VHH binders against Di-N-acetylchitobiase (Ctbs). Designs and how they scored, part 1

All scores and structures are predictions.

Target 1, 344 residues: Di-N-acetylchitobiase (Ctbs), of Rattus norvegicus (Rat) (q01460)
Amino acid sequence: EDCPCSEASLCRPIRHHRDFEVFVFDVGQKTWKSYDWSQITTVAVFGKYDSELMCYAHSKGARVVLKGDVALKDIINPTFRASWIAQKVALAKAQHMDGINIDIEQEVDCSSPEYEALTALVRETTEGFHREIEGSQVTFDVAWSPKGIDKRCYNYTGIADACDFLFVMSYDEQSQIWSECIAAANAPYNQTLTGYGDYLRMGISPRKLVMGIPWYGYDYICLNLSKDDVCAIAKVPFRGAPCSDAAGHQVPYRVIMKQVNSSVSGSQWNQDQQAPYYNYKDPTGRLHQVWYDNPRSISLKAAFVKHYGLRGIGMWNANCLDYSDDALAREQTEEMWGALRPRL
Unless a header shows other numbers, all headers, positions and changes below count from the first letter of the chain; antibody chains aren't numbered by Kabat.
F, E and O are the ipSAE of ESMFold2-Fast, ESMFold2 and OpenDDE, as the mean of both directions, binder to target and target to binder. V2 is 0.75 times the mean of E and O plus 0.25 times the DockQ between their complexes.
[cut] marks letters that were taken out.
The coordinates of atoms that the task and the answers printed are left out; those that the model quotes come from them. Centres of patches stay.

## First folded at step 1 (VHH)

Design g01 (framework vhh_gocatamig_d2)
Fold by ESMFold2-Fast, scan of step 1:
Structure g01 (fold): chain B 344 residues (1-344), chain A 119 residues (1-119)
Amino acid sequence: as target 1 above (344 residues)
Amino acid sequence: EVQLVESGGGLVQPGGSLTLSCAASGFTFSSYALAWYRQAPGKKRELVAGITSGGSTVYMDSVKGRFTISRDNAKNSVYLQMNSLRAEDTAVYYCAAYSWRTGYPYDYWGQGTLVTVSS
């Protein structure tokens, strides 16, 4: 009801849809003042609500959307779904938000009641938001492939039909390792593209797909590092797979940039995965291998977005860069934002 | 039980044409999406073209306008018509079949058929 912005117009929902989406995630820390607002079409707020961010984004014509999260067991009940949707619509109105991004990554069995309930939640949420907030946007985060990733048996075609578009989380692609337990790229190029091919072959329109890029990598402790840079990792199972990226930990781009220059190997390029990596030794003498994405690997993926006519691109998450006044940091940050622009 | 058998590969001159065929048996063909992948020496397999159970198609950028994927559910077959072939199209071509409700990433793969574009 009460507008916290300098102008009342900045509290009105954004109604204009752009042809090309740049969909970014923000987790707080007020780094948003330094984002590339010439590109951004949507900011998904996954941190604490910041009214200054909302006012600023609206001043740039960008949408600000809520995080939608709920336990799957609860949404089997249609009365619960209706109540949850009403609460989220009310919250969006109270915070002057332009929609919701539904982030459900829970395991679902194909024959479970949660399978149909999830599709119903997405459809009912979209209908409620569109009815109550004209021009609002409802989106859903999906895995890098519709092929049973992380034991998520979802009705991907039904969900795509139900909402405005899918944000494809084309990262954490080592969440289940079915082959050798070795360190690998967070988003290997050909595997990532195979995921989009899978969505398209199901009949999902390219206009329903926004490519999610990681602005973070994974740091793995090597149980053994071979002469050919093969890093053997601990066997940490995940959702039926014997090995997973849980053997490592996530590191944001800003940390990677400071570490790579002091690494044993320097930055290396893996041609098969089309991704950078490096090896370093920690203070206890253990060898590590870090896999990440850089402007080169991101630009290759942005080219695919343009060539296949996908709805857009985006990333997890905008806070991963170094927004300090340092000259090198500013250059690296500009290159990362620039890499999201498709180039010919 | 399940088989995908590719045919139609061979040696062709630049600018020539080939039609690849993939004959499927042992599963309900009409319920599956089909795709053609290729793998050149020293490279990873890449998606060339795909066709859904409903007939919607997808193509890699470098083959758009030159290649056409089609299916014949009565014959349990998928085809790749390749025109204006280039040296860079040289690869082993693989047929793949999948259902979104079956195993990951693809239920079934053929053994591949070699296409060589050279004089």
Scores: ipSAE 0.000, ipTM 0.097, lowest interface PAE 21.7, mean pLDDT 87

Design g02 (framework vhh_gocatamig_d2)
Fold by ESMFold2-Fast, scan of step 1:
Structure g02 (fold): chain B 344 residues (1-344), chain A 120 residues (1-120)
Amino acid sequence: as target 1 above (344 residues)
Amino acid sequence: EVQLVESGGGLVQPGGSLTLSCAASGSIFSINALAWYRQAPGKKRELVAGITSGGSTVYMDSVKGRFTISRDNAKNSVYLQMNSLRAEDTAVYYCARDYYGRGYDEYDYWGQGTLVTVSS
């Protein structure tokens, strides 16, 4: 309830909007003290509430927003939506937060009551937050493409119209593999860009789109690794697709940087996907292939953000870098933050 | 945060069945996805099955048709029904939030798990 900050003004919600958004996710590891605050406009808190982070972000003029998640079956009930929104508004006020980022990734059938209920939830949440907290920001996380990804039949234009902007999760792009069951980039360049083209083609303004970049990769066990570096992966189905990235596991950039230098292949660049990868052998002798993003691949995507006038850029998640005092780690971390800046 | 506690493991003969339970310290109502992972000696943790708040499921290929994941929001629990058990299913089983792997290795708190041993 009371302001936990050294200055009472730091508990007041951020009211101004930035021309260019840098929207970052934090999972609560206290690494926020080392982030590039010269860039950050919004921090989405996906870990435990940290009042020191809130005070510090506000001292830099950056917003701090709640995670909004809810069971889709429950939001069909308008009374439940009203109660949930009231609870989230009260929590934002109690924690001195500047809004909410709605992270609903559940499958929805086009003919289901959940289809309309989801759009209504976003609309009602935005109305409630804007009314109760002046200048507050309501955002919604969407898949890399509006074209039926993960069986999510959403009213994308309605949701975009309802909230302040969409954070596009242009990663986990192997969640459904409809082609060959092989390892591939988390966010392949051309596929990522076609997703944005699809959002734009359906009438969503570029000012409603913030590009989400992965600061993590995927590590896949190769059932077979060809001479052309094609890594065959286990068939793990997901939402109707025969294969998925669940055949591998996520690895943060800091771990990738330590592993790549001792890998069998060293870092390789795949020109078709505009993404780096490497092969390594585990202690049991199994071959693995890791796909990730680096300053080069991120800079190419940042250039697209600037060229098409998107609202901004951001990433999952800021904790993925090595914030130690090691000289190499500092250089690598600085390069990753720097890659988010669109070139002048 | 909601704490998850696994139970129901034990020694079972090949071809037998077990039901694992995961009990939450609070409401699982707002948790979009819950999952079962397993870790055998000398291997990395792997996703076995996942379930969303709406009941949509995902399974690893080797358990599909043998294992069934379910959730009960009213009882704040998620279950894994394991049928036709094989020696290769021997592992410590963990339940976790967000089977998409977000925070999986870096900030997700893993409980003690429940040991399943398939042996005659």
Scores: ipSAE 0.000, ipTM 0.216, lowest interface PAE 12.9, mean pLDDT 86

Design g03 (framework vhh_gocatamig_d2)
Fold by ESMFold2-Fast, scan of step 1:
Structure g03 (fold): chain B 344 residues (1-344), chain A 120 residues (1-120)
Amino acid sequence: as target 1 above (344 residues)
Amino acid sequence: EVQLVESGGGLVQPGGSLTLSCAASGFTFSDYALAWYRQAPGKKRELVAGISSGGSTVYMDSVKGRFTISRDNAKNSVYLQMNSLRAEDTAVYYCAKLRYGSTWYDFDYWGQGTLVTVSS
């Protein structure tokens, strides 16, 4: 109820419409003052509520939205959906939030009651928020492709129609490896663009698609590293695929930038995937290969956003950069935020 | 074919000034960061100064306030203005094209180098 901001106006929900969306995730590490607020239109909060972040974002004209998570078994019940929506609306009002981003990534069988229940949840959530909080924004996170990624059989056209727009998680694209078990880019260029083509071909408007890019990479231990830099990885199955990126671990851009300076290979560019990678040896003598995105690979994807008239761009997650006062860190951080802007 | 050609090196007295130039060809100059490195006898190459495609600069602590890096995209050139030169600045200076989107220590191509000798 009470406004925690220095000015009461900063507790009012953002109502103006933005022509181009820059949708960023924050995981609660207090780095938000150092973000490029000249670009940001929406901050999706994944950490604990921070009233100072809310006040600051509103002072910059940016929305702050809740994380929407729920077990799919529970949403089959329409009474449960109504109660959950009422609770989220009340929380948004109490915390002066501008909407909700629904982040459901659970397996759904095409013939299951969860298939229809998920679309109903998105529609009912959007109706409830729009009715109760004028100008509020309801969004849904979708996989890099609508074609059964991670055994998610969702009604993608119904969900897109139901909400304001989709944030496309065009990363973790090695979550299921159906071919050779080797390290590869988190978001390979051509594969990523194929996903957007799939969404567009099924009839989803480009104005319903915000491109999500990773500000993190994957570090894989190589069971064998060939002369041609092919890194064989452990066979870790995921949702029916024989291999997955669970064979490695996620590494934020700030750590990658420090690590690449001491790498065996230095940074390399893979033309087929249009992504950077490097090899390094750990203290125990094991060879690793790290795949990531840099300003070059991000700029190529931003150009696609502009060319196809997508609603916007964004990333997981804004905390991945080095926001220290170090001159090199500031330059690297500036280049990463700058890469989100499509070249003119 | 990427080519970097340095000029402007020479013998200078302590406290003097020199301007190094690097002429670049074979790539879209305005898209890339460039740097000046130096190598003194028996030492590894070290970053002296760097300039991003957008014009942001970094400097080694011992040259900050004395050296200035700049670029001229119309002339495909990067410059290092060196003032108040010291004996410790004696080294071969290399122009380097940094790999697009990489750290200031990741470079694709090097020039041949130009010798700077600071002595009385």
Scores: ipSAE 0.000, ipTM 0.106, lowest interface PAE 19.1, mean pLDDT 88

Design g04 (framework vhh_gocatamig_d2)
Fold by ESMFold2-Fast, scan of step 1:
Structure g04 (fold): chain B 344 residues (1-344), chain A 119 residues (1-119)
Amino acid sequence: as target 1 above (344 residues)
Amino acid sequence: EVQLVESGGGLVQPGGSLTLSCAASGRTFSSYALAWYRQAPGKKRELVAGITSGGSTVYMDSVKGRFTISRDNAKNSVYLQMNSLRAEDTAVYYCAAEYRPWGSYEDYWGQGTLVTVSS
């Protein structure tokens, strides 16, 4: 409970509201020392507690929030919810945190008791945090669309009303492939925008939506690569869909930048998906296709955020960039952070 | 459609070592991030060590320098080498495969293997 910071004021929760949210995820490894702190308003911690990160973020006026995870079967019990919330509030106070980001991505049937229990958890967590920690922030990670993604039947309007805002995970959009089993963009532009349209049409305010951008891509092994660059992928089912992005693997932007420079195709732009991709051959002779986001594709999405008055933007995850002293790496990293700034 | 089967658990004295193995079935093993979690009696499951498809690793503080995670994609296996074992390491150890490394979601879990550190 003692303040680990050089100044006691840095252990006080951030109470100031920002008009535009830049909400970033951090998974550890001290790369946060190199982030663009001129933009960041919230850091959501997915790694071990780092008191230096907390002190530094607070020195920049940025919030640091806990990861909120729990099994859905347990939250049906209101006594369990109350105990879990009390524990998270106590942890936030002990670690000088500014709130919690609830990251529940479990399957829920519309008719199940978990449907109402999840909304109750979000409401009760928000009430508890706001009461116990003045100015604290409670947020919830939602899928790229409210339309049954990954068999998640959630009360999206109820959850949005209950918490401060939603972080929309506008990535992993190939988690369920209902059409042809082919490699595709992690966050295709038009499909991504359709998801926001879906949230807005159900009555959720744009001020409740923060756009999540991937700073990682997917690397798919091609069972066949056509002359038109159509990469056929293995049929890996996921939550009822016959095919999924589990046929590939995630690759951070720092690795993609090294691979693309040595690829046969170089970086290509797909106009339909408004996303970059490239083809490469691995040491065993297998053809791969990698789909990712770059400053161009991110800037297009940032423009949408500004034009429709969304609450903000952010990404999974800030650690994906190359924070080494290499001049090219520094330039690429600066371009990725810069792309988050909304422009016309 | 990935099945995970853990082995290598057992009773060991403090200061001893064990190697846990997790064998996976399925064509997509190399595409998954793989992790070892543990659950001690009365506690929630916690991430012990993880390895991405690209080979990057993560460890919980209390095991860093004592435990080493590795993977062998040709054998569809992931390993946890545990050295300098302590009574506090006593738990059921679970193998997990996940699409989003170290996030809140794991695609597949094994049944677990018990590790008991006692004299």
Scores: ipSAE 0.000, ipTM 0.212, lowest interface PAE 11.9, mean pLDDT 87

Design g05 (framework vhh_gocatamig_d2)
Fold by ESMFold2-Fast, scan of step 1:
Structure g05 (fold): chain B 344 residues (1-344), chain A 119 residues (1-119)
Amino acid sequence: as target 1 above (344 residues)
Amino acid sequence: EVQLVESGGGLVQPGGSLTLSCAASGFTVSSNYLAWYRQAPGKKRELVAGIYSGGSTVYMDSVKGRFTISRDNAKNSVYLQMNSLRAEDTAVYYCARGWDYSRHPFDYWGQGTLVTVSS
């Protein structure tokens, strides 16, 4: 047998479904041994295949799913779609994977052939995986709102109906800034919830929605920092918007935790956005403002998941925490994993 | 098979110019976010310039006005035009493919090309 695990049973696909989904992303840095496996139901692999991770996840009863990526122009061709699906199914079987998470984030014009082709890809992928790998899971990553985010005109109801569920990327919510060009939360509370409201109002079942939480923030250089902590940022356009979060850079939670205590402001809470932030001065004297999520902001979102009966929660990405043996790091890591649990 | 192959690095005098090239295979440059990173000895790898699928660009502050990122869709390649080079620009330069800058780590990296600025 070609099973890399210590026991052949660990190469069998996970067939059972959990009532509450905890869907996490792993980017391949071998921190997975330190994850909270009492919660995890699915690991979506972004990075190199790691057979040890697959074996370990299966030993915990968790699924491991492939990354599904493809250029939109290619999927217009139904022969290409069939070939791509066959290749992904074969790869899942070869790597003992439990499904695929389709991560297509490209612009689609509402009138383009890609609009129907994308829905067809999701439907055909789901049919192929379910037929070829019993109990397999096919999911699709969607933006924080179905309202034309990043010029993505998708058939959201069709895609939701076609696959097992949607992972909602409720982060990077400053990817298109149509208002004031200022630093803001990665996932502001009320804006995030409006996105879920929009998905629900279009007829998508709450059982088709898994809430994605960021375990990273954005570090913005302030061209001006006002008395009221308004940080003006560089005008970096994205997909038609004059400003975007590309004016800053992403920082993982582990870096944020080391920096916040030495910052100029210390951690601040913005009540309107229900998110933490802080200001710091870099070695060249430039002022920065960092926006992130912490156990408090995550717990508020987890409460929404529970209250509205969503399928589950998850995050980008599990590698963002400090998994060292340091006592403070362990405490902070335990609090971040704990914040995902719906409180009874 | 996805590959990114950098070329164009070398030794140059301060104030000189170099053009780095990144040849992509196994995917379409115009459908992806492509970026140039650099890593100097003893320093963390840092973003130099990026070009989004839609064609908009981003630059680190210290290279604005000196460096220009561009792509040639017909050649499936990305370029970094570096002008007015400084000793501080000395680094290994990497080409990377990502998903629209903000969502995902870079999943494919080239092997890097060394740029040395000295006199």
Scores: ipSAE 0.000, ipTM 0.226, lowest interface PAE 13.3, mean pLDDT 88

Design g06 (framework vhh_gocatamig_d2)
Fold by ESMFold2-Fast, scan of step 1:
Structure g06 (fold): chain B 344 residues (1-344), chain A 118 residues (1-118)
Amino acid sequence: as target 1 above (344 residues)
Amino acid sequence: EVQLVESGGGLVQPGGSLTLSCAASGFTFSSYSLAWYRQAPGKKRELVAGISSGGSIVYMDSVKGRFTISRDNAKNSVYLQMNSLRAEDTAVYYCATYEWLRSPYDYWGQGTLVTVSS
């Protein structure tokens, strides 16, 4: 056979679902050898296919799922949907994958044909995968709230019903800033919880929701930094909002940990947002403010997952940590993985 | 598979012009936002210009009036017209999906070197 693993059994799809999902993203690199495999139930691949990763994940009883990405205008055509699904099923079989995670983040008008087409794509994809690959998993990435985020008018209840569960991207929550153009947390605690409340109020089961946590932050250049740490940012519009987090750039946790100790402010805690931040001055003399998540903020969110009986937790992305042999890096990495375990 | 391939870099005199091109494949180009970033030796990467699927444009302050971003959906390409080039514009220029800023995944081209020197 065409199995690249040391044992043929490692090429068989994972059929059994875990009681609690730990759904992680991998964007490539060989850092996956150092992940906390005692927790991981699903790895969603966003990089090149890595057969070693697939074999290893299967040896740990974890699923490996494809990335599903397609433009909304193309999926209006039922023939296109059928062809795309057939191609993805064939690819999953060829690469010994356990399913697909659909990552469509495009804007949709409520009255557009894309509204019904998206729900149909999710349903047809799920039916195709379940039929062709026994025990396969089909999931869909949704915004932190179903309330029109990024001009996405989706049939959230229909999509949730159609697939195995939703991965809620409860991050990039400054994608549309309708108030003051200032730097803020990537995933503010109360705002994040409001999003889950909105999904639940719509009638979506907590067993259909996996909480996505950011293992990255945003670095913003401050046009002005006030005495109470309000960082004014450039006006970069996004999907109708006058300001957005596109005024900054994403920074992985490993880089943040190296920067925070040499920062002007050191790590600060914002009580209102339940998130850490710090200020630093770059080599050109500009002031920056970085907002991120740490074991404390993640543990608070993990407690919510446990309290409301959500299906699980996960993060973007597992490559963000420092997997070097450095003692401090190892401690920080262990704390970040540990924070995903609900303890309250 | 999403691929972004930059071209058009080179050596140019101060005050000169260059046009960078980025050819995209692996997705429905017209539905995505695209951006140009740059990274000078020893410096961090910075956003130079972005263009949305609908044609909305943003520029870094130091390039406003000198650089122009545009797209051609029929050719799956995004362009950066650079005029009145200065020594401080010397950098490797990268094409990236602008939606990368909304979806925390990493889609970068290989980069194209622009050197402004007499």
Scores: ipSAE 0.000, ipTM 0.156, lowest interface PAE 16.6, mean pLDDT 87

Design g07 (framework vhh_gocatamig_d2)
Fold by ESMFold2-Fast, scan of step 1:
Structure g07 (fold): chain B 344 residues (1-344), chain A 118 residues (1-118)
Amino acid sequence: as target 1 above (344 residues)
Amino acid sequence: EVQLVESGGGLVQPGGSLTLSCAASGSTVSLYALAWYRQAPGKKRELVAGISEGGSIVYMDSVKGRFTISRDNAKNSVYLQMNSLRAEDTAVYYCAAYSYITRWPEYWGQGTLVTVSS
């Protein structure tokens, strides 16, 4: 289609790759005008196409990439894969996009045809995009660890080799709780680092790994809250585990900042998990415990990214902050963006 | 894009039963976790029951043993069977679809009112 931007150059795909990736997700709502564009290298569009966002990102030298999702049953068919890839390439060209981020998190058995089909989809998508859109970027979202998380038996080394890099979703780390059914950090520090160690030990290059940070937390109803702040949660099974984070619900950082000020406990720091939490009572008198990430916990993870020479950092999702004109909100938002910078 | 339409709400006396239905449109509804939330005026919206794309089920403690969530992917629907209804179950009930990708409630229905009163 015709270029919707004020300058035709802004519709040309970004071809320059930066040494350090800052990969952010956007789900809409026009909050992107307030993002820290001095850091961003890629915006993954999870919501509706916004041509103004595309033009603006390109004006800042940042890529804008499509969301790639598809049912696993469909990708077993190679002619379906070819058609899907052709459609996505055509859409990227029509919307002046710089690539695609593949978002497949479905269960796969190691012996199933989906195992090879998924790797083939990633390889074929990458080949198609690179051929049709010079300098385009193809990425794949992976769990916080390659070790059977959520019953995903994926060929992680094959997928990493096939695409430009992996965005590691180092959050939702309580999706399967095999131990005590208690509230815990969304991305506990040592567990998160163990996941990266697992990817690296498999032979995946640190240059293939972008660390995903949560800008949201989990709000859990406590069936019992101990004097040591142990919050017992409902036993909610998930993919074979007896307990899961489905016992709670996700809350964005902007909501957390408003709740913590009126909480029973105020913000607390858990040294073992290196994450903040707080307790509050709802209008019915039930006790809740919220676990989240703040500038302190994010900075510790950013330091790891720099120390191990990972490709970059990013987050789910950029819309989670309070972009209002309020002075406190502005300061909190600047601190969250600033925390992504490793040491400098 | 998923569109959700709830039905089955109404007025019932304490101890009664209701079945809520939520019809989802979209070729990939089986890729979504589906949930029922409720909100009474002046109160926080709360998760009542959820069912994952893989069939794992969750319930709020106060409804466990009384409510049953189920899904029918062939009919693109999720259901909430509510038994032994109490006055405190009075609320607007919302159907929500979670992306398996984000674990975030991405789509919401308009809500259906359930009133438990004599």
Scores: ipSAE 0.000, ipTM 0.195, lowest interface PAE 15.3, mean pLDDT 87

